# Ledger of designs, part 220: miniprotein binders against a7ua95r516to809

Target 1, 294 residues: a7ua95r516to809
Amino acid sequence: ASLSLLSISDLVPDLQFIFFWMSNAIEILYFIQQKSPAYMQTIELMDDKAGSKESLLSATISANEEAMTILEEVIMYTFQQCVYYITKTLYVVLPGLLDCNPFGTEPSSEQCRRAAGVCVCAVCVMPEAVRRVVSVFQTTSDLLQQYQVHSEIQSQMFAYLFFFTNVSLFNQLIDKGPARGWFQRSRVLQIQASVKILLDWAKGAGHNHLAQKFFAKFCSTVTILASPPQQLSQMSWKALCAEHPSLKPVQLHRILTQYQLMAELGPLPIWQPSSEDEAYIYRTVDLLESFENH
Key: E = the ipSAE of ESMFold2; O = the ipSAE of OpenDDE; V2 = 0.75 times the mean of E and O plus 0.25 times the DockQ between their complexes.

## First folded at step 14 (miniprotein)

Design dk5 (at its last fold request DockQ between E and O 0.95; V2 from the best seeds 0.83)
Fold by ESMFold2, fold request of step 15:
Structure dk5 (fold): chain B 294 residues (1-294), chain A 80 residues (1-80)
Amino acid sequence: as target 1 above (294 residues)
Amino acid sequence: SMTYEVTIRTDNPEYLELIAFALRMLAKAMNLRVEEVRREGDTLRVRISGTPEQVEYFEEWVELWLKKKGIDARVEVREV
């Protein structure tokens, strides 16, 4: 979709409102869960020969379950609203990662490389496209901490944000890559470096395992495309599938086709799909990923 | 069952909507009927119907929840 003026900072007031209610609904649900067993026990231990005891207990259990259901619905709705707003901003900023150069001007000084302990120049500035994506993740992390959102909910939120990021980047690369020249080896190396910055952010934020899981498809794609022809041409279809289990046969086939075009290679017998995969390499319905949660 | 008025006065009126929501959820979880919730400045007035014992448990839950949340509030319960 077209770039817009939508930034994460413009959404902070709306996100603060939603996080406030989400976090408080979680805390109220937890409070009720902790207090309800003892309360139910007082009803259960009340005169057990009373004519209305079973009706009162049943009605109270039902009301208690209704209260918890309402709170769970509030939590689900507010979670979905947070994800909606955050992914709207991600959708706008993510395409820039495919066009930016995280290397900047190519370093010409070997002494600067060897003196890596002290770098006080502007060349250490993160590319703007990468900074915008990191800003979305960092702002989300800051808000989750500000409202003390339960760690399991924080993990679920970042799992979805990383999933969304992976789908968006993969689909754009596959769909627009040929026309944009994104399959050129130098461009792929730039994309790989930009994604490394995101992975490093995720590791530093305590989400390394989620990033490893949910970026797997895009990272596999970039790893294959970045491989030197001498190394990749020695890997069979079976070996590539084993090393990159996140890629569907149609996706791997398309990636290898684009690689052959970029490297000016003819068809390679070693890249022939296995007999069981042969039927699947032309399933265009499976080429692009769905944003639906699976 | 009898009708009670729960009055909550707080130095943090920005929390009154949250307090009202919490009271509704706590009352529902105990099968208490909330008849009315109204805000008058920095004061929240909630009318509930239940047995005296149920209302004592409700007051205990409200006070404990407010304390856990760190909301500085005074809770008063009177029979209406």
Scores: ipSAE 0.781, ipTM 0.953, lowest interface PAE 0.5, mean pLDDT 85
Fold by OpenDDE base, look of step 14:
Structure dk5 (fold): chain B 294 residues (1-294), chain A 80 residues (1-80)
Amino acid sequence: as target 1 above (294 residues)
Amino acid sequence: SMTYEVTIRTDNPEYLELIAFALRMLAKAMNLRVEEVRREGDTLRVRISGTPEQVEYFEEWVELWLKKKGIDARVEVREV
């Protein structure tokens, strides 16, 4: 089956299985961690018949560590599998976010139409392309809550998913944006509005800090591109670097160069990179973000 | 060390695989040797080797874990 047809809904049964084992492995690990100290103490308090106590304690500690290691491996494996499946669905739906016009009237979701006619919930009023992305995150959230996955693991999951989303959207915008007209102000404003809807969802879901942190590069790029020429042309390279610290010099330089071309601006000396950054603006290897650096 | 058979009966047979996994991990964490795990319908039978004191703690851990999970199960331990 082509990856293009894979919806998050199709993966729910598989994800449920994985989340079930992940959650339970975490709970068992925590149970062992809580109970083991008292158990070790009972061994320590046993009558020392001919040095057998120390050997028993050592063997028990080793066995305990091995059990915890096995559980940690199960947790890591199940976590990776969840991330793998969820990111595959994101990969399919994320490109639609860049092409989305959120200012158009799109019909409510099919799910809400079946129940009560016109649903005015926040998800139902979302553009379809945004709703598809949000649906992946919401389904993930719902599953994590359903299986009562530890909060730290939930945070790590969303951190990675937001990281992945940012890298994907940023790289697509930088690489394909000029050719697809995504650097045009009208299109940028559409992208900005779509991302705002996603960020508002993340805020409502309790992940505001993570979203702000991991979407910083993409948001900075969109903010620069959405800026009026009259405003942006008054900002120096140094000021832009300071305002957008998430962007590498090579990334900022590329964005400004493409902005200049799109806006038909002449050379702007004020955007000239500093002598310190001049060597870095030519590092094209650092232009696109890597998925491996997380 | 003696050999014991731990029998778990539950009205929720869908959890028997999880229970079996949990028992293995708990036994391992306590340095108990698991000799055999068998499923018979709604019943799980686990043979373990250890001291009487270890097995008593193991029974307690199993009961506490089941209670925490909200699984209604009967635990029986016998020497074999």
Scores: ipSAE 0.825, ipTM 0.963, lowest interface PAE 0.5, mean pLDDT 92
ESMFold2, look of step 14: ipSAE 0.768; ipTM 0.952
ESMFold2 (binder alone), look of step 14: mean pLDDT 86; pTM 0.841
ESMFold2, fold request of step 15: ipSAE 0.768, 0.774; ipTM 0.951, 0.953
ESMFold2 (binder alone), fold request of step 15: mean pLDDT 86, 86, 86; pTM 0.841, 0.837, 0.842
OpenDDE base, fold request of step 15: ipSAE 0.805, 0.807, 0.809; ipTM 0.957, 0.958, 0.959

Design dk6 (at its last look DockQ between E and O 0.95; V2 from the best seeds 0.83)
Fold by ESMFold2, look of step 14:
Structure dk6 (fold): chain B 294 residues (1-294), chain A 80 residues (1-80)
Amino acid sequence: as target 1 above (294 residues)
Amino acid sequence: SMTYEVTIRTDNPEYLELIAFALRMIAKAMNLRVEEVRREGDTLRVRISGTPEQVEYFEELVELWLKKKGIDARVEVREV
């Protein structure tokens, strides 16, 4: 496939080819699985005149297992190729989600409501950056349905895509956030609204549980940063860890540090790490997430 | 063990590569040896080695798979 063509629309022919073979390999695997017991039964019921029935049955079981292994490898290979191409496209479009304003094209949603004859606002017109991400998910969903891919494989595909999305957004927020001003409260509220659009898409597509599971780290981060100071200052370190179990101690500590800077708060004693967590808040190797570790 | 030639002709020649793959997997799952797979235009020729009983069962599975997939194809088996 051509990786220089990172638009999802440009990759559709290559994805169609891969989905075709993946879906058919799955169907052949289930066909063999469904028919193998009956075939083995014919061997068990045959007349054992040469004393070779046990050997034939054993050889056939082994060959059957080998055939299913080959099919499983084809399915795994084609699955990996699909996620590779799709995630390359996602990697290009995801950063724009952190920069967009989903509340309107400006100056406010009130301007949109006053537009004569056409409603042009964030409520009526999805921001381009969000649309690009949704388009990748929707195209993937459409292809999976077009080729009638087994529902378990569809779930595994979206589990990985949501995992990838979470890692990409979280790492960019943590790594680039200070330089890009993404920790400003108004910016965080815009990011929160944008991710809500993605979560709404996932719910409508039947993947709500997967999205909530795999977006947990990024959503927890945004939830903390969006909290009013009055509300957040009432929560201890231990309470925040319990409320946000997806965040590692070094990650939570970094997020609270950024919150204190943007809210113009001094260090709060209630947010001091517990003795069991103190050793972990300085482990910078754990700050960013790995794309290989879901 | 005898050698048979399975000939498959279809109005959907774009499926011939898929049919060839399916035949290889079904034959392997039955412990049948596939000697050769040849494509001649819209015709697929597959040579397999097995007992008459095994090849008869294989033909039945191939026809059942083609029907389940909705591929309109003619399957012929001859001893060679």
Scores: ipSAE 0.776, ipTM 0.952, lowest interface PAE 0.5, mean pLDDT 85
Fold by OpenDDE base, look of step 14:
Formats: structure tokens, sequence, C-alpha cells
Structure dk6 (fold): chain B 294 residues (1-294), chain A 80 residues (1-80)
């Protein structure tokens, strides 16, 4: 009940605090890494008063490593906290993306209306459900930029968020899709359009490669489901496996089986799994993606 | 080893916690013993023990860090 009311905007103050410490811990780490070699050299150049120099150097190296470890722990902890809060917000808004009709006339966001009338920016023309998802990512991006977080950490953050989003959307589509009617062609086309908007945003934000990589499973699923029966029925199991290498055999088999049921197609021998894959299509444990594998 | 008091005064007291953290990490990385860290209003007082050369280098690093962060602060070091 309480999770449904949590917006990314409500978390901004907490996230700001975490990002502040994360960014500064990273900066301090790099600062120490940059300055430590020169300091070690000063110790090395000291007059060896009775063999104490080697001991001092060793002790300093050890102390330096300990300081680095502490900073790394702070960075990791703050990173994990950011991911935790952001993914919690994503968890709330992602289901709306699958039910979204992007072809409908939905009103522009209230935020852009206040500033300059009818805003035609890419975000304002987005369907509300898509905009809510994009808002989480945009807020994350804005905070990362505001606190000048190191680019590698930014990349890791978005990699994880895209991973999480893909797993969530994929699992929901596979598990609930048949019951929710998300496998119907019209609904699939809506989902495809909604995801395209998200991917276009990611491209505009400079995360095109990461988005393509981490959304591959969900995009492959949607692509197969969006394919006309006339086209898809001409593709062999082997061809589909080759075209969609991100899908496990059990996943592809499930998608094709549900597609066949939805499209009222008879048995298609061409979609029969290879003898090599036949053992794997029954591994239901591998059907849904795990959040733990990242 | 001698004991020194490092006093940092800033017009940006919102950064005192960050400054304290940075000082601790820099001191740790230099194998300097931090004996005490106290905040008094807009002033941070840090008691450290080390050689004169270590403390001088520490002061330089702290000043460089503050400058890099764009924090306007005055650093004073006194032997106690």
Amino acid sequence: as target 1 above (294 residues)
Amino acid sequence: SMTYEVTIRTDNPEYLELIAFALRMIAKAMNLRVEEVRREGDTLRVRISGTPEQVEYFEELVELWLKKKGIDARVEVREV
C-alpha cells in the first residue's frame, strides 16, 4: 500500500544526500590516489636513520590501503543505497508501461505547462506512463550530473537500472502477459512503441549502447510478438535462436507457444526445437530472469 | 613525533562534515594519527600527531584539496 505513493520526487532529498557523499568519496579517493605516490617518494628519499625508513614506508603503504578500502566501502554503500531507492520507484511505475497506450491523446505534463504554455518537448509529448518511467531515469541523470559523479559510476548506475528494468518488464510480460492480453498484436504494438520512446530517451541521454545491451531480452520478446504471423511462421527455430541470441531456449519456446495460442495457429513444425535444445526448453527455472545475476 | 592542532575556518559551514571526513582520510592515507576532531561553530579543530615534515605535507594536501573543491577555508597549524 505505502509503495504506491512513493514518487521519485519524494526521494530527491534523500538521494541528494547519498549522491553528495558518493561523489565526494570518489573525489577523495582519486585525490589520495594521485597524491600518495609523491608522498611515498618523500619517505623513500629520507635519510635512513637506523633502518627505520623501510618500516615507515611499509606502515604508510598499509595505512594508505586501509584508507582506500574505507573510501571504497563508502562508495559501494552509497551506490547500493541509490540503486535501492531508485529501483523501488521503478518497481512502482514499470507495470504502467505495459498497460500504456502511447497512441492515445494524453495531456502534457503539468510541470512543463506551468513554465511556457504548451510545451512540445520530447518529455511533454510522452504518454503519462512512459513519462513516469523516464522521469525516474532523468532525475537520476540530473542528480548524477549535479554532483558531478565520475562517468564510470554513472555508467554502472545506468547499466544496473536498465538491467533491472529489463528483468522486471520481461518477467511481467512472460508471467502475466497471456492473462493481461499483452500478447495481443494491438497491445504488443503499444508496448513496442512505449519501449521505443524509452530507448530514444536513453539514446538522447548518451546511454544508447547500454540500453541496447541490457534491454535486449525484452526487445527481442516484443519484436517476436510484434511480428506478423505470416512472417514469423516462415522462421525456423534455428533462425529465431540466431536472430535473438539473448533469449534462452526455454524463453523462446514459451514466447512462441503463447504466440501460437494467441494467433490461433496450428502446430508449426518449423518452430520445433532442435534436438540439442529439446532438453533445455523444459527448464522452467530458467524461464524468468533473476535480479541476482547482475 | 609531535602533536599539532590544525584549525580550519570556513565561510561555508555546511561543508565542515565533509572537510572533517576528507581530513581523516588524508591523514589516514599518510599514516598520521588523528587524536581528536572537534567542531566549534564555523571552525574545525583537528589534533594530529606526526613528524614536522608529515604535518607540513598534510597541511599542503589539505589546502590543495580545499582549493580543488572550491571551498574557501583558512588552514592554520600550531604545535601543541
Scores: ipSAE 0.812, ipTM 0.959, lowest interface PAE 0.5, mean pLDDT 91
ESMFold2 (binder alone), look of step 14: mean pLDDT 87; pTM 0.849

Design dk7 (at its last look DockQ between E and O 0.97; V2 from the best seeds 0.83)
Fold by OpenDDE base, look of step 14:
Structure dk7 (fold): chain B 294 residues (1-294), chain A 80 residues (1-80)
Amino acid sequence: as target 1 above (294 residues)
Amino acid sequence: SMTYEVTIRTDNPEYLQLIAFALRILAKAMNLRVEEVRREGDTLRVRISGTPEQVEYFEEWVEMWLKKKGIDARVEVREV
């Protein structure tokens, strides 16, 4: 089956299995961590018959550490599998976000159509392309809650998913944006509105800080591109660097160059990179974000 | 060290695989040797080797874990 047909709903049974084991492994690890100190103390309090106590304690500590290591490996493996499956679904739906017109009237979600009447929930009023992305995150959230996964693991999961989403959207916008017309102001405003819906969802889901942190590059890019020429042409290179610290010099330079071409602006000396940044603006290897740097 | 048979009976057989996993890990964490794990219908039988004191603690850990998970199960320990 082509990856293009894979929905998050199709993966739910497999994900449920993985989340089940992940959650239980975490719980067992926590249980052992809580109970082991008292158990070790009982061994320490045993009658020392001919030095057997120290050897027993040492052996028990080693066995305990091994058991915890096994659980950590299970947790790590299951976490990686979840991320793998969820990011595959994101990979399929994320391109639609850049092409979405959120100002159009689209029908309510299929899930809410089954209810008698027009559902006005936040998800039902979302454009279809945005709803598909949000559905992946919401399904992930629901599964994490259903299996009562530890909050730290939930945070790590969403951190990675937001990271992945930012890298994917940023790279697509930088690489394909000029050719697809995504740098046109009208299209940028559509993208900005779509991303705002996603960020509003993340805020409502309790992940506002993570979303702001990990979407910073994409949001900065969209903010610059959405800026009116009259406003942006008054901002110096140094001011833009200071306002958008998440962007590398090569990235900012690329964005401004493409903006200049799109807006048919002549050369703007005010956007000239500083002497310090001049060497960095030609590092094309740093232009696109890497998925490995997380 | 003596050999003990731990028998777990549950009305929730869907959790027997998880229970078996948990028992193995808990036994390992306590430095107990697991000799055999058998499933017979709704019953799990685990043979472990250790001191009487270790096995008593193991029984307690298993019961506490089952209770925390909300799994209704009966735990029985016998020397074999």
Scores: ipSAE 0.799, ipTM 0.955, lowest interface PAE 0.5, mean pLDDT 91
Fold by ESMFold2, look of step 14:
Structure dk7 (fold): chain B 294 residues (1-294), chain A 80 residues (1-80)
Amino acid sequence: as target 1 above (294 residues)
Amino acid sequence: SMTYEVTIRTDNPEYLQLIAFALRILAKAMNLRVEEVRREGDTLRVRISGTPEQVEYFEEWVEMWLKKKGIDARVEVREV
C-alpha cells in the first residue's frame, strides 16, 4: 500500500516509531559528547612506560568518532523519513487553500480577518481546507513534544515544512492560477485570509519567525495581488522590487502582468522593468521554485 | 583484554531493543569490542572484551544513561 495517499492520522503510528528512535539517538549522542572528555583524560593520564598510550588514545578517538557518526546518520535518516511522510500528506491538502472561501456568513468574520493580532480560530469557524493543513502541522508539533525532541531539531523540521508549503503554494498559484481564476482580487483576498489563519497557528505554536521567513515569497505574491489598483499603479518597478526582495524579476513580472489583466487596467504596461532587470524577466527557468534547498 | 558479561534485567521489556542499541554504541564509543548480544526473555546478556578499567567506565556509563532515561533496570557485570 501507498502511504502517500493516507491522512496524517493514519501515519501517526509510523511517525511515533521514527520519532522514538530519532529522539533516543539524539540523547545518546549528547550523552557521549558530555562523557567522552573525562574518559579520554583517563587514557591521557596513563603511564606511557610501554609506549602503547598514543596508539590506544588514537584508536579510542577514532572509535568515539565512528560511534557519533553512526548516531548522526540515524538522526539524519529518521529526520528525512519524518519529513518525507509529513510532506506527502501536505502535498495532498495544500491545494485546497487556493480554492477555499474562508469568509463565512458569521457577523465577525470580516472584522476578525482585518484585525491585527486577533486569533482567527477564536472568532471564526476554521474552513475545512485550512483545518486539514493545520492538522498536519499540529500533529507534527504534538509528536515532537511528546517525544521531547531537541528544540533545534523541532525548528529545523518546521523550517522545512514551511519551506515546502511555500514552494507548493507558490508554484501552483503561478502555474495553475490563470486556469483556476486565482489571480482575481476577490479570490486573492480569500487566499490571504486562509494563509493568515496558518500564520496565526505558527505564531501560537512558537514558530512565527520561521513561518515569516519561509513563507516570504508566497506572502509577497499574495500581498501584491491583494493591493488596491490605485495604490499599486502608483508604485514603480524599482519600488516593488525593493519592497518584495523574495521575488525574482521573472516572478514579479509575471505577477504584475496577471494583476493588470485581472484588474482590467488596460492594455498598456504600467510597470516597466529597470534596464538591469529587463534581461531577466523572460527567464522561464527561474519562474517556478525548486523543492530542494541546498 | 579480558571478557566480561553484562546482564541487564528490566521490568519493561519493550525497552530491551533500545538498551541493546545503546550498549553497542556506548561500547563502540569507548573502543570496547562487543562479542555477543543475547536476549533471554526480559534479560539482555552482552559479552564485551576490554581492560578492567574500560569495563568499569562502561558499566558506569550504562547505569548513568539508564537512570537519565528513567528505565528501571538492574546492571550486573562479571568476568567470564
Scores: ipSAE 0.763, ipTM 0.948, lowest interface PAE 0.6, mean pLDDT 85
ESMFold2 (binder alone), look of step 14: mean pLDDT 86; pTM 0.836

Design dk8 (at its last look DockQ between E and O 0.94; V2 from the best seeds 0.83)
Fold by ESMFold2, look of step 14:
Structure dk8 (fold): chain B 294 residues (1-294), chain A 80 residues (1-80)
Amino acid sequence: as target 1 above (294 residues)
Amino acid sequence: SMTYEVTIRTDNPEYLELIAFALRMLAKAMNLRVEEVRREGDTLRVRISGTPEQVEYYEEMVELWLKKKGIDARVEVREV
């Protein structure tokens, strides 16, 4: 049960069942919405000999709304079940993105060792950790298309999956980064490259706008950490806040503190928080993101 | 209002649970009372109460939905 529930491939039969019912509930809802006006018109055109036409129409409108409410609840429930199982899989595979090297490993063969300054074996292969995350997104996309799920529901699902991914990666980076060495410049560049592969997938899948919106906090964090010291040290606190509006003051302060340690920089007066932000840089309750703010 | 029995026979019995759900939702949306739903092998029997005009429209809607979904099924409606 433990290992089979962690793989997206093992969950496909359950997801197929849930997507089947979700997609059909959506189709029935829109079928009713499309056909109800004509049905209501037949009631409006009735010969009203008993004077009950208005009551019948009112009762029918109420019954129609009740049916649509039931269908909306089924859609919401099945949507939440899909997201639950998919994010359970994402939770397991996302940490690997922070540990992997998308530039590859040193080659074991003589041919790879004598190549130019870049390991050609590494640049030809997507890292396994990245492939696992992409596989979750791609399998989700394939199922949504297989069951012809309405495009608005597809967008809502990926909005939540990208939100979840952003929160998970950001929280782990902030919480575990010092102990895991993830703030070292070489590691930050590796993380940046791995995230670019995810962003390229999202763009190719037609979700670029959603990815840009929902990955903003993690991407801003990595962008700051990847910046050369000569460039970053020239930017004031106010300029950094303006360039990275997705970051809360406590988050930006923590990121800059870790950057100073990694780059062996002393305190920089230009990074002093503004007076309005200074009260917030120590609010530890605001440091990590909530999975419920979606 | 009168009671009618809607009988669905299909070559695709794997869809009978979906058909039952759709028939319940369509009936509810039209303010038709569903009295009973029974499955007997490849046959679904649904008892509804309504006016003859409502049930005639319901039968049309069920047939349109089945066609849209691509389900091979025969729909028969009988007063009981």
Scores: ipSAE 0.763, ipTM 0.948, lowest interface PAE 0.6, mean pLDDT 85
Fold by OpenDDE base, look of step 14:
Structure dk8 (fold): chain B 294 residues (1-294), chain A 80 residues (1-80)
Amino acid sequence: as target 1 above (294 residues)
Amino acid sequence: SMTYEVTIRTDNPEYLELIAFALRMLAKAMNLRVEEVRREGDTLRVRISGTPEQVEYYEEMVELWLKKKGIDARVEVREV
């Protein structure tokens, strides 16, 4: 089946199965962890029949550790499967976010039209491309809540999804942006507005800190590109590095170079990299973000 | 060590696979040998080997887990 046809809704039954087992494996693990100390104490209080007690205790500790390891493996496996399916869906919908015009009149979602006419909920007023991305995150959130997945695992899930989203959007913008016209001010402002909607959703969902942390590179890039030439041309390389610490020197240099071309600005000495950074701006291997570094 | 059969009967057969998994993990964590797990309709039978004291504690843990999960089930233990 072409990846283009895969919606998050199509994956819900499979995801439900995985989340069910993940949640229950976590609960069983915590149950065992909670009850094991008392059980060990009962063994310790048993009559010592000729040193058999120490052997039994040692064997029980080992067995307990093995059981916990098995459960951890189940949790890890189910977590990875969830991430795999959800990121596949994100991969399909994320490119649409960069091409989205959030200032256009797009029709409200079909789901909200059925209930009470024109729904003005935050999701229904979203541009379709943004709504599709938000729908993936919302569905994930709903499933995590439905199966009462432990909060730490929820945080790890969203951390990874935001990481993935940032890497994907950043790499697409840097690689394809010039050719697609995404570095044009009008397009950048559209992208900025679209990302703001996503960040506002994340804030509303209780993931503000994670979103701010993991979207930092993409947001920094968009912020620089959205800056008026008069303002940005007054900022030195060092000032820009300090204001956007999430960007590597090679990344910042690329962004500024493309900005210069787009804005038809001549060479700006103020944007010249420091002698310390000069060696790093040519490290093209570090230009794009890696999905493996998480 | 003696062999015991733990029988779980529930009106929620959709949870039998989960119950089986949980019972296996609990038994393993308590260093009980699981000899056999059988499903017969709405009934799960688990054969375990251990001391009477271990099995008594195991029964208690199973009942507590079922209660925590909100699963209405009857637990019966017999020596076999």
Scores: ipSAE 0.821, ipTM 0.963, lowest interface PAE 0.5, mean pLDDT 92
ESMFold2 (binder alone), look of step 14: mean pLDDT 87; pTM 0.852

Design dk9 (at its last look DockQ between E and O 0.93; V2 from the best seeds 0.83)
Fold by OpenDDE base, look of step 14:
Structure dk9 (fold): chain B 294 residues (1-294), chain A 80 residues (1-80)
Amino acid sequence: as target 1 above (294 residues)
Amino acid sequence: SMTYEVTIRTDNPEYLQLIAFALRMIAKAMNLRVEEVRREGDTLRVRISGTPEQVEYYEELVELWLKKKGIDARVEVREV
């Protein structure tokens, strides 16, 4: 089946199965962790028949550790499967976010139209491309809540999904942006508005800190590109590095170079990299973000 | 060590796989040997080997886990 046809809704049954086992494995793990000390104490209080107690205790500790390891493996495996399916869906819908015009009139979601005619809920007023991305995150959130997955695992899930989203959007913008016209001011403002909607959703969902952290590179890029030429041309390389610490020197240099071309600005000495950064701006291997570094 | 059969009867057969998994993990964590797990309709039978005291504690943990999960089930233990 072409990846283009895969919706998050199509994956819900499979995800439900995985989340069910993930949640229950976590619960069993914590249950055992909670009850094991008391059980060990009962062994310790047993009559010592010729040193058998110490051996039994040692064997029980080892068995307990093995049980915990098995449960951790189940949790890790189910977590990875969830991430795999969800990121596949994100991969399909994320490119649409960069091409989205959030200022256009798009029809409300079909689900909200059926219930109340014209729904003005935050999701229904979203551009379709943004709504599709938000729907993936919302479905994930709903499933995590439905199965009462431990909060730490929820945080890890969203951290990874935001990381993935940032890497994907950043790499697409840097690689394809010039050719697609995404560096044009009008398009950048559209992208900025679309990302703001996503960040507002994340804030509303209780993931503001994670979103701010993991979207930092993409947001910094968009912020620079959205800056008026008159303003940005007054900022030195050092000032830009300090204001956007999430960007590597090679990334910042690429962004500024493309901005300069787009805005038809001549060479700006003020944007010249420092002698310290000069060696790093040519490290093209560091230009795009890696999915493996998480 | 003696062999015991733990029988779980529930009106929620959809949870029998989960119950089986949980019972195995709890038994393993207690260093109890699980000899056999059988499903017969809405009934799960688990054969375990251990001391009477271990099995009594195991029964208590299983009942506590079921209660925590909100699963209505009857637990019966017999020596075999």
Scores: ipSAE 0.814, ipTM 0.961, lowest interface PAE 0.5, mean pLDDT 91
Fold by ESMFold2, look of step 14:
Structure dk9 (fold): chain B 294 residues (1-294), chain A 80 residues (1-80)
Amino acid sequence: as target 1 above (294 residues)
Amino acid sequence: SMTYEVTIRTDNPEYLQLIAFALRMIAKAMNLRVEEVRREGDTLRVRISGTPEQVEYYEELVELWLKKKGIDARVEVREV
């Protein structure tokens, strides 16, 4: 079975079907929740022989809860189907972010970089690899708006997509970074610029808080790697932990190890883990993140 | 309990599957038994078991839901 539906645009018809049912299940659930108190009150006000009204009310409350549970299950299933299709597309396009050069694909970007030895004018264009990721997010946003999906569900969708993006980028950087040269300072600055474009999209789309929360681990990693050696070498292990609480000890240790190699620094005494953290820096099961929520 | 037939006629037959689902969920939320759901072209027929008072309330909720959704439909209820 070929994955001819790798682009997000090829998935739109399937996503439209799923969003249609998800949106309507949410609206029916909300409708029932809004109308149930008044209906239960009509049963409570009913003239009744002893004991029959209470049994009817109890059965109706139970049936009402069961109906809401069915609708919640439909919403959960359709939500999961949406994230399945979207993340399959996202999985294909995300690795390109780590290889692209947002500074060097346009002459104006090259001229700015040459004039200052680093780009002073900060003219960044959206490289194709970044555009492909943004297209997935933008298409998702457009479909959610088109089907008038409840804002809380839209937020949950993007929370998961940003979580998925963070896990994918972080794991690839940690796992493949040494072999791919991604820890070189010039490359890290390119990655940082590409991620900034994504963060700017998220802010403009009204998802800034979610992006700040769910990209924290990857952004912390890139921030550390982008730091000049004279600045980073003066920050102790404790200071780095405090500055980057999203990073587990094994993750911070690995990042600093790669930084030392690329900056040609020997082991630094101030980067020695605290005694309580030394037990955790070799826990390789904690190095990479899981795609499962918790 | 008595059996009623709820008939939905719409100019928007593309919504009939959604209407059927909504009618099932609203009935279930009211503890009404849905005995049968039939589609006949542009018409949906739903058989509900309940008291006359329950079915009258059900019709009101169905009409409110259709209006809120913006579906142009006519609702009729008859005892079968």
Scores: ipSAE 0.772, ipTM 0.953, lowest interface PAE 0.5, mean pLDDT 85
ESMFold2 (binder alone), look of step 14: mean pLDDT 87; pTM 0.848

